VH-VL binders against ABC transporter G family member 3 (ABCG3). Designs and how they scored, part 4

Target 1, 243 residues: ABC transporter G family member 3 (ABCG3), of Arabidopsis thaliana (Mouse-ear cress) (q9zuu9r114to356)
Amino acid sequence: IAWKDLTVTMKGKRKYSDKVVKSSNGYAFPGTMTVIMGPAKSGKSTLLRALAGRLPPSAKMYGEVFVNGSKSHMPYGSYGFVERETQLIGSLTVREFLYYSALLQLPGFLFQKRSVVEDAIQAMSLSDYANKLIGGHCYMKGLRSGERRRVSIARELVMRPHILFIDEPLYHLDSVSALLMMVTLKKLASMGCTLVFTIYQSSTEVFGLFDRICLLSNGNTLFFGETLACLQHFSNAGFPCPI
Key: E = the ipSAE of ESMFold2; O = the ipSAE of OpenDDE; V2 = 0.75 times the mean of E and O plus 0.25 times the DockQ between their complexes.

## First folded at step 1 (VH-VL)

Design d04 (framework fv_daxdilimab; at its last look DockQ between E and O 0.02; V2 from the best seeds 0.00; counts 0 for: pae E 19.0 > 2, placed apart)
Fold by ESMFold2-Fast, scan of step 1:
Structure d04 (fold): chain C 243 residues (1-243), chain A 123 residues (1-123), chain B 110 residues (1-110)
Amino acid sequence: as target 1 above (243 residues)
Amino acid sequence: QVQLQQSGAEVKKPGASVKVSCKASGYTFTSYGISWVRQAPGQGLEWMGWISAYNGNTNYAQKLQGRVTMTIDTSTSTAYMELRSLRSDDTAVYYCARDWGYSGYDFPEFDYWGRGTLVTVSS
Amino acid sequence: QSALTQPASVSGSPGQSITISCTGTSSDVGGYNYVSWYQQHPGKAPKLMIYDVSNRPSGVSNRFSGSKSGNTASLTISGLQAEDEADYYCSSYTDSSTLVFGGGTKVTVL
């Protein structure tokens, strides 16, 4: 996927529209991880939603988005999008939840649906949790943050998307769970998936796993390019690259 | 700084109802839940129930089911616990404590407590 | 009376190690790794000392440690100090998706 001069405006409280993302240019390649990084209100979630065609009705998008060489302002049905916070069904097991998601969203035979569910469970390292209750309702103990985040991503993997957009995959994760999540996502990308996700901040170790970075501040792009180039860019300017 | 501020002491007659408040500050109220725990004079701790400020879900101790109601007001970051049909054995200090609001977040249970509200039930 | 069994009191001298047991059943302490320990000084609210059997919150001394074997959880206080004199309560998650407390243990520093 690629985008050129992408600008997103949101209707303000008054008559005037606010520019939330200002003339963004970038690209993401199959088999790689591209991260959109920046503080709260930098526009990173809005940019991610613009690329995925999930902007609210009050938003207007200008510029161009290209997928597989085709000019398009809306994504194809092969895209997956994972929200920053996902509502799960606590009374179901992980396998049941993914299977019911497959039943509602996929055409085809029952054995095919079971196969894609098992593939998603394996891809997200959920085998040990597959028969456990998700939990989280009415004081019902179940999965912890890391496993719940993996389940929300696995739900989208059931559709076998070629491009997966994830809003804050490390949200609410401790440092060990965050590193394990990044290792899982790196392996998923290496199997041919194009990953584009947002992140507020990362450790040096996690930062090193990214292929490309788009650094945003108040809607403006401070940098776009390969991770190593980002380190060189800020070093040459006399500032360290954010981690 | 995280604080849970409880309402003042109350004296009630048997058969009355009491409503204790717990005002939270210093954190995102809707990311957590609130558990209520009581302690009769000279006795141990007894869990009464839990409410999620995230989605309003409740779970009450079996002994109190039907007599207790827990609610939240997100505009004031306040949790409430109402206990009905009071008996003399309901005399206790009632505590609110910050608890997990949703298993998608890894927070220790009861990491912050209110100072307690003494409820005395006497004729 | 309480759902979990703790000794009524435990005593030690400054610098010693003491251990408090908390015994339940396979439906609470034995079935889940969701055991917590609380310290309560007279007239004060309880303070979380240990959660998830053995984890310490930020600000709690490393002299406090927790463990579990079968249906019994234990709190160990090493290098006992005068400030440790308090009541200690254990708690556990249950099969009913509820929480239960132990009867409490009074720790006396001689």
Scores: ipSAE 0.049, ipTM 0.534, lowest interface PAE 5.9, mean pLDDT 83
Fold by ESMFold2, look of step 2:
Structure d04 (fold): chain C 243 residues (1-243), chain A 123 residues (1-123), chain B 110 residues (1-110)
Amino acid sequence: as target 1 above (243 residues)
Amino acid sequence: QVQLQQSGAEVKKPGASVKVSCKASGYTFTSYGISWVRQAPGQGLEWMGWISAYNGNTNYAQKLQGRVTMTIDTSTSTAYMELRSLRSDDTAVYYCARDWGYSGYDFPEFDYWGRGTLVTVSS
Amino acid sequence: QSALTQPASVSGSPGQSITISCTGTSSDVGGYNYVSWYQQHPGKAPKLMIYDVSNRPSGVSNRFSGSKSGNTASLTISGLQAEDEADYYCSSYTDSSTLVFGGGTKVTVL
């Protein structure tokens, strides 16, 4: 996927063209991790949604988004989008939740749907939790934040997407859980899934796992390129990398 | 932590029925299935059927359809297997096992087993 | 008649690796990745050793590994020990939405 001169405006009070993303350019190669980084209100979540075709009705997009060199919407089953906060069904086990998601969204023989569920469980390292209730009520034991986040991503994996958009995969994770999540996502990308996601902050260890970085500030793209080039760019200019 | 406590040994005459209980503890009973597996003396394992503690769905081995009934009682976390019209070749140890195959759609693995209930059918 | 075929017995010396085969059809082992292996010592209930062809439950030694090729699944026990002497059963999900076991393999440690 590529984007050129991508501008997104939002309805504002007494102004119609409140620009949230301003003439952004970038791309993501197949099987790589491309991260959109920036402070609060930088436009990173809006850019992610624009790339996925998931803008709210109050937003308007200008510019071009290309998939494999053509200006087209992605087919329904070709991509996944993981919201920052995803509603899970606490009365179901992890396997049940993923299975019913597959039933609702995939044609095919029931036995094939079980295969995609088990593949998603394995890809997100959920084997030990597969038969546990998701939970979330104070009287029921359930999954912790890291496991719940992994389930949210696995739900989208049952569709076998080529491109997966994730809004803040590290949201509310401690530093160890965040690092383990990124290692898992790096492995997922290496197996052929193209990942594009947003990150507010990263540790040095997590930063080293990214393939490409799009740095945003106030809707402007300050840098787009490979992770190593990002470090070199800011080092050569005499400024610390704004990570 | 996980335990499946089965009822005691039974001796029955041909034509009678037997009902074996399997009381679960140490886990959320309604999140798993219960499979029943029997083993005749000196023989291998034979899957008899399965019941979901989530919704009560059952699936029975074809050989036993019409003679077996599997039920659950969620208030006591107990599964039951009743085998009717007993024959001498029904003499076996009957196991219950927790099945990762939730909701009646997946029974490829049995991670915890009861100790078994010997049922002897003799005239 | 969809019983899975296992050898009646397999033997090995301590420290050796042995492999137990489990042959089915395209309607079971060949059609699904829901193949499991169980170990049973005399007088005891079976114990799950491998699920989903190759996954080990927690608490199972990494000396046990599973694989599948075509209609045949395999359990490999490396570093054979006296405690591994037991009966081993494979199982598979089937097109009839049922489960079948293999006939069992007695492993003898010489």
Scores: ipSAE 0.000, ipTM 0.384, lowest interface PAE 19.0, mean pLDDT 78
Fold by OpenDDE, look of step 2:
Structure d04 (fold): chain C 243 residues (1-243), chain A 123 residues (1-123), chain B 110 residues (1-110)
Amino acid sequence: as target 1 above (243 residues)
Amino acid sequence: QVQLQQSGAEVKKPGASVKVSCKASGYTFTSYGISWVRQAPGQGLEWMGWISAYNGNTNYAQKLQGRVTMTIDTSTSTAYMELRSLRSDDTAVYYCARDWGYSGYDFPEFDYWGRGTLVTVSS
Amino acid sequence: QSALTQPASVSGSPGQSITISCTGTSSDVGGYNYVSWYQQHPGKAPKLMIYDVSNRPSGVSNRFSGSKSGNTASLTISGLQAEDEADYYCSSYTDSSTLVFGGGTKVTVL
């Protein structure tokens, strides 16, 4: 996936400017992890949605998004998108929930979806939780935030997407859960899934897992490139990398 | 595309040392680890150890502790494996492979391999 | 560390299904879901066929499947084809934070 001179305007969101993303350029190679980083209201979520073709109707997008070198729309099932906040069904086990998702999204009989569901469970390191109730809301005993987030991602994996967009996978996660998440996603990428996700901030250890970084501030792209290049870029300028 | 280019075949005498190189390309070198696996003629695979290209942390097979040293050069995206005090039973094809390299969550899956380097130890 | 136990050889006719076992201990195969399978043709580097017990990397035929029960992992090849003739190795993570390979299995297509 690649984007060129991408600008997103959204009326009513900002007091002084309708431009949420300003002339952003970048790309993500297959089987790699590309992170969009920036402070709150930097436009990172908007950029992610723009790339995924999931902008709200009130938004206008200028520029071009290319998938496999073409301007064609990503077909259904070819990509996944995980929102920052996702609704899970607390009364179901992780496996049941994923089966339910597979049932809704994939054709065929339930038994034919077994491999896909199990693959998703394994991919997101949820094997130990496969038979656990998701919990939440009225259920006091349930999965922790990290596991819940991984379940949300696993839900999208039942479609075996080539590209997975994730809005803030580390949201409200502790350092241990965050590292586990990133290692899990790194493995997913290594196996051929292209990952593009947003992060507010990261530890140095997590930072090292990214292949490429897009740094946003107030809609502007401060940097795009390889992780090491980012460090060098700011170092050469006499500044620490704003991670 | 991901590629791991290994150095050429080596012939060594017992007691000598050998250093095999593995140049990586097609991906962010420092975001992964490198594992080394060897295979004696007509024998199975043997894991030798792992090095993180991120922080240089290493984990060696117990059998090779004290004899093996793995290093990385991030400037050239190259991993090195040095084996000392060579024996005849060290004769093998040595492979480098891309791997995970983060403490606490090491996943021993090798998705890309070099073509191998034959090291022959003979008197 | 001792190698995981695999049968020396397994054979089958084209179209048949064969299974290769990989037996370890509770400190490796039985303790973790980090079992991988590699295919190796003569003179070639190994190829990852299965990871995390049962997952296939992109590009690997769905004829290959993995499972685990207790301390034994299994690789099943369905619809056996001539190109499947190769050596297969299992691997597992261990309590010592190391990797161990199986002894390898020669698959012959009759």
Scores: ipSAE 0.000, ipTM 0.475, lowest interface PAE 14.5, mean pLDDT 88
ESMFold2 (binder alone), look of step 2: mean pLDDT 91; pTM 0.932

Design d06 (framework fv_daxdilimab)
Fold by ESMFold2-Fast, scan of step 1:
Structure d06 (fold): chain C 243 residues (1-243), chain A 121 residues (1-121), chain B 110 residues (1-110)
Amino acid sequence: as target 1 above (243 residues)
Amino acid sequence: QVQLQQSGAEVKKPGASVKVSCKASGYTFTSYGISWVRQAPGQGLEWMGWISAYNGNTNYAQKLQGRVTMTIDTSTSTAYMELRSLRSDDTAVYYCARGIEYGDYGWFDPWGRGTLVTVSS
Amino acid sequence: QSALTQPASVSGSPGQSITISCTGTSSDVGGYNYVSWYQQHPGKAPKLMIYDVSNRPSGVSNRFSGSKSGNTASLTISGLQAEDEADYYCSSYTSSNTYVFGGGTKVTVL
């Protein structure tokens, strides 16, 4: 996927239009992790949604998005999108939830759907949790935030998307769970999935796992390119790469 | 430099126990699992089990269940594999290998150099 | 589940291509995309050559490629060289949350 001169404006109840993303240029290669990074209100979630074709009706988008060199509005099932906060069904086990999702979303025979569910469980490192209740009720034991986050991503993997957009996979995770999540996503990318996701900030260890970064501040792109090139770029300017 | 360093060769009598160590370096120990694989002289590779370095969860090969115990020491980045009630057919080179995410994925890299365990009376 | 089936030996001449098969069941090779291949020279630890069916680690020659069709995974070595002479093992994840290895294939370069 690639984008050129991508600008997004938002209009709320007031009569103002505000440019939330300003002339963004970038690309993501198959099988790699491309990260959109920046502080709150930098436009990173808006850019992610623009690439995924999930902007609200109040938004206007200018510029072009290309998939495999062609202008594209991605058809249903060719990409997955994981919201920052995802509702799960707490009364189901992880395997039941994913299997139910497969039954509702996928055509084909039951054994094929079970295979896809097992693949998703393995891809997201959920084998130890597959038969545990998702939970979330105050009186019911459930999964921790890290496991719940992996379940939400696994749900999208059931559709076998070529491109997976994830809005803040590390949201509300402790440092150990965050690193485990990033290693899991790095592995998922190596299996052929193109990952594009947002991150508010990262540790140096987590930063080193990214293939490419798009660094945003107040809608403006401060840098786009490979992780090593980012370190070189800011080093040449007399500062370390912001992470 | 990512590597796994194993303890030295052992000679044991039938019925004894052996404990092999595997010290990790060059990566965040708790982000990966450790698998144990053995190879009898002139034979193929046999998976024994894996352990999560994150939480210590284990999963053992069915035929070794009850005889093998895998543990970790996060303070020294070291994994251990103890095999009890040794038989002559347990004579093998024992390897540790890094797995991804609790060993949930079907590949192993890097591998330790191996520890020869000989069971003889 | 069942152990994976590999041919005992495969031979070729320098510059030729050879293929090693690894056959399992729907509960291992056929059910998952978690097949890996390892090269072992005499007296050495195994070395990862292919992971997740077809992916190559950094430092492994592009002469090595992997594929899978149904219950059978394959390792292909193109442009066969003398240093490729070794034992090759396939491995797969199983539905029992375990791992299994193939019996191994001795590659001889004539």
Scores: ipSAE 0.000, ipTM 0.391, lowest interface PAE 18.2, mean pLDDT 79

Design d08 (framework fv_daxdilimab)
Fold by ESMFold2-Fast, scan of step 1:
Structure d08 (fold): chain C 243 residues (1-243), chain A 121 residues (1-121), chain B 110 residues (1-110)
Amino acid sequence: as target 1 above (243 residues)
Amino acid sequence: QVQLQQSGAEVKKPGASVKVSCKASGYTFTSYGISWVRQAPGQGLEWMGWISAYNGNTNYAQKLQGRVTMTIDTSTSTAYMELRSLRSDDTAVYYCARESGWYSDEYFQHWGRGTLVTVSS
Amino acid sequence: QSALTQPASVSGSPGQSITISCTGTSSDVGGYNYVSWYQQHPGKAPKLMIYEVSNRPSGVSNRFSGSKSGNTASLTISGLQAEDEADYYCSSYAGSSTFVFGGGTKVTVL
């Protein structure tokens, strides 16, 4: 995937609710992890949604998005999108939830292929949780935040998207859960999934796992390129890379 | 550079078993599935089965079900295909082939050079 | 005879275009968009030329293109060159994690 001179405007009544992306240029290679980073209100989520074709009707988008080098599986499409906060069905087990999702969304041929549900469970390191209730409602005990986040991603993986957009995969995760999540996503990328996701901030350990970074501030791109080049770029300017 | 190195040619008697190896290098072994495809002399390609290097799950061609076993050894990045109760019509070049990726296991991107298995008395 | 039907041979002159057909059923070529094509020179392993009906791997000449209509997939080689002389095989996903191959087509460059 690649984008050129991508600008997003949103009509707003309040200044702080307006999100603007200004002339963004970038790309994500197949099988790599590309991260959109920046502080609150930098335009991260808006850029992510623009790339995924999920902007609200009130938004205007200018520029171009190319899906070149990304594979397409017709008829189910090539993209998955994981919201920052995902609604799960707490009365179902992880396996049941993923199976139900597959029944509703997959073409018959792909549903029968090599247990797509089991593949998604394995890919997201959910084997130990597959038979546990998702829970988190009423009196039901269930999965913790990190496990619920992996279930929400696994749901999209059942469709076998070639590009997966994730809004804040580390949202509300402790440092250990965040590192496990990133290692899991790194493995998923190595299996051929192109990952594009947003992050507010990261540890040095997590930062080292990214292939490419797009740094945003107030809608402006401060840097786009390889993770190692980001460190060199800001070092040459007399500043540390903002991680 | 992706490479699949197969074991050397073998000559077997009818009723024997053969085990062909396929050593992978140049990529993360557990990220791609491996299919086995054979080709009898002067004939076309025939798919035999598939194994996930991720979890060892297999699926075999119906014709070979019960005679073939596919395994992996992640410590050596090697896939194996064992064919039992050999017949003269099992004489073929046996190829291992890597799928394009976890999301695109519907085609064979990289192939080994093949292992000739001759079944004769 | 393989599950997918290909012509035994196709010939053409340098610079011309040739097309190889691959006919299956609604349970393979007609039912899925997972058709791939392989080139095989004598004594060598097959090489992927086209995947998922019409996509070309990096390093494969843009003279090779693929398409599909109903139960028939086609490989077209434009600007035919001597090095294109080889056997060509189609393959399709056939459901339940199984694959089928065509019988192969010998391409001769005259």
Scores: ipSAE 0.000, ipTM 0.432, lowest interface PAE 12.4, mean pLDDT 79

Design d10 (framework fv_daxdilimab)
Fold by ESMFold2-Fast, scan of step 1:
Structure d10 (fold): chain C 243 residues (1-243), chain A 124 residues (1-124), chain B 110 residues (1-110)
Amino acid sequence: as target 1 above (243 residues)
Amino acid sequence: QVQLQQSGAEVKKPGASVKVSCKASGYTFTSYGISWVRQAPGQGLEWMGWISAYNGNTNYAQKLQGRVTMTIDTSTSTAYMELRSLRSDDTAVYYCARTPDYVWGSYLEYFDYWGRGTLVTVSS
Amino acid sequence: QSALTQPASVSGSPGQSITISCTGTSSDVGGYNYVSWYQQHPGKAPKLMIYDVSNRPSGVSNRFSGSKSGNTASLTISGLQAEDEADYYCSSYTSSGTLVFGGGTKVTVL
């Protein structure tokens, strides 16, 4: 996926449109991790939604988005989108929840649907939690935030997407859970999934796992390119690359 | 019905290369992966590698890394396996087999349909 | 790459039950529910008999059943018949993202 001169406007506090993303240019290669990084209200979630075709009706988008060199939409099931906060069914086990997702969304035989569910469980390192209740209801003991976040991503993996957009995969995670999440996503990318996701901040360890970054501030792109090039860019300017 | 039609038997000299084809029919080719499994005369089954018909991702057995290449042609629903620098111990029946194709996965759960096999004999 | 351990041969009489074991490690049989079993008659391609430890494909007799306990998977053939005489192979997904086969078990019907 690539984009050129992508600008997104949304209705502001007054009746005029605010430019939330300003002339963004970028691309994500198959099987790599591309990260959109920036502080709160930098436009990173809006850019992510624009790329995934998930902008609200109040938004207007200008510029071009290309998939495989063409200005066209991805076939159904070819991409997934994971919200920052996902609603899960607390009365179901992880396996049951993912299996129902597969029953609702996939055509084909029951044994094939079972197989995609088990693959998603394995891909997100959920094997030890597969038979545990998701929980999270006020009366139910269940999964912790790290496991819940991996379940929400696994739900989208059931559709076998080529491109997976994730809004803040590290949201509400402690440092250990965040590192496990990033290692898991890095392995997923190496297996052929193209990952595009947003992050507020990262540690040096986590930063080293990214293939490419798009650094945003107040809707403007401060940098877009390979992780190594980002370090060189800011070093040459007399500032360290944000880590 | 599902069918995997393999190319005919081959006789090769040591050092040569062989390319075996596997033409799929009776299902949506890009929805499944293809694995290659070989069996030397009187011996057991040995997994060689896997290819996704959807995204072209490959995963090869460590022993064959550098000598094997798997490819697909979606226009003809055909998978290919090329083995280079042939040795006498590469003499075997080579099977293609259908596997679940998880576009981001590199796991191999089962082989539900198999080709009839292609005998490759390597002798001087 | 370690092969899974199967007995070299198992024999039985018509109508009896036989069981074939398949032993691996926690990084294959013990770590995943992706154990499958294949039947191979001389000169023929293997045929899938069991997948995902205990599931049967359509058209496979209910005389064939699979199970797993720890690092060992088992294939049980009840009501043994002459046509069951064949080689049987187990396989499992591995933590390396590869697949490993067992050494094979020759089933003889006396």
Scores: ipSAE 0.000, ipTM 0.425, lowest interface PAE 13.4, mean pLDDT 80

Design d11 (framework fv_daxdilimab)
Fold by ESMFold2-Fast, scan of step 1:
Structure d11 (fold): chain C 243 residues (1-243), chain A 121 residues (1-121), chain B 110 residues (1-110)
Amino acid sequence: as target 1 above (243 residues)
Amino acid sequence: QVQLQQSGAEVKKPGASVKVSCKASGYTFTSYGISWVRQAPGQGLEWMGWISAYNGNTNYAQKLQGRVTMTIDTSTSTAYMELRSLRSDDTAVYYCARDEAGTFYWYFDLWGRGTLVTVSS
Amino acid sequence: QSALTQPASVSGSPGQSITISCTGTSSDVGGYDYVSWYQQHPGKAPKLMIYDVSNRPSGVSNRFSGSKSGNTASLTISGLQAEDEADYYCSSYTSRSTYVFGGGTKVTVL
């Protein structure tokens, strides 16, 4: 996935439309982790939704996005999108929740769906939690926040997307849980998944796991890339790179 | 060089549907939006809706919601506007127009020549 | 939303200045600096004359100028010429992320 001069405007207040993302240029490689980083209201969630084709009807978008070398809308089922907060069913076990998700999302026979569920459990390092209740309400202790977040991501993996967009995977996680989450996502990327996600801030340890960084502030791209090789590849794709 | 070419005039019966095409050339189609604007005989301009050529997101005028559909075909750089359940008061010249891209632009800088749609009998 | 209010007609003699008003509400003309003006000759598509209240596209005569005060935008044509005889429409972006047009003004050069 690559994008060029991507601009998104939203309904404004009084005299002005709000330009939320301003001439964004960027790139995400298959099998890598590309992070869109910035403070609140930097436009990172809006950019993520724009790339995934999930902007609200009130938004107006300009620019180009290339998926697999083609200029087109991302078709449903070829990608997964994980919201910043997701609702889980506390009365189900992890395996049951993912299995019912597979029943709702996938055609085919029962044994095929079970295989996909087990793959998702393994990919998100949930094997030790597979038979535990998700919990979280009515005095039920269940999964902790880091495990619940991995379950929400595993639900999208059931569709076996080639690209996975995640809005704030570290949201409400402590430093240790955040590091474990990022190590898990790094392994998932190494298995061929293209990961694009937003992060407000990260520790030095977590930051070192990213392959590419798009730094946003007030809708503007302050930086994209990490190395000269990344800059050269980005340049060869026909997009300007500030440094 | 930069232009929007529209399909030819149509005559339809009440209750039928019409689909007007708008083929873009001379610019990067997916960097712009396309608005549809109609003009009944002797009347003013009426905005119908717009579509983003990048992702196909649409926003329609409330009075046409449920009757109008706008689509794009990026392989041919063509926008389409389909209006269903036609009434005699849908008789109008239908224009496609380009929204300026990449900035805070909310205006129509390039217009097609118009397609006359007549709904009668 | 209702159409923007324009006078039905305005007339002038060659060399004079005329002004066309376009009145809306705080949810369109008054709320945004995204007012544009279009010239339409009989049987032709509209042509952009002014955008963003007061900006002229390349190729548009400097005799055309735009302004806005509160909920009312204005198009002024100075040094009126016979070729200026046409219908003129204002348009504005709205708080619903839609566009609205004025009813149109017929300019007659006497």
Scores: ipSAE 0.000, ipTM 0.385, lowest interface PAE 22.0, mean pLDDT 78

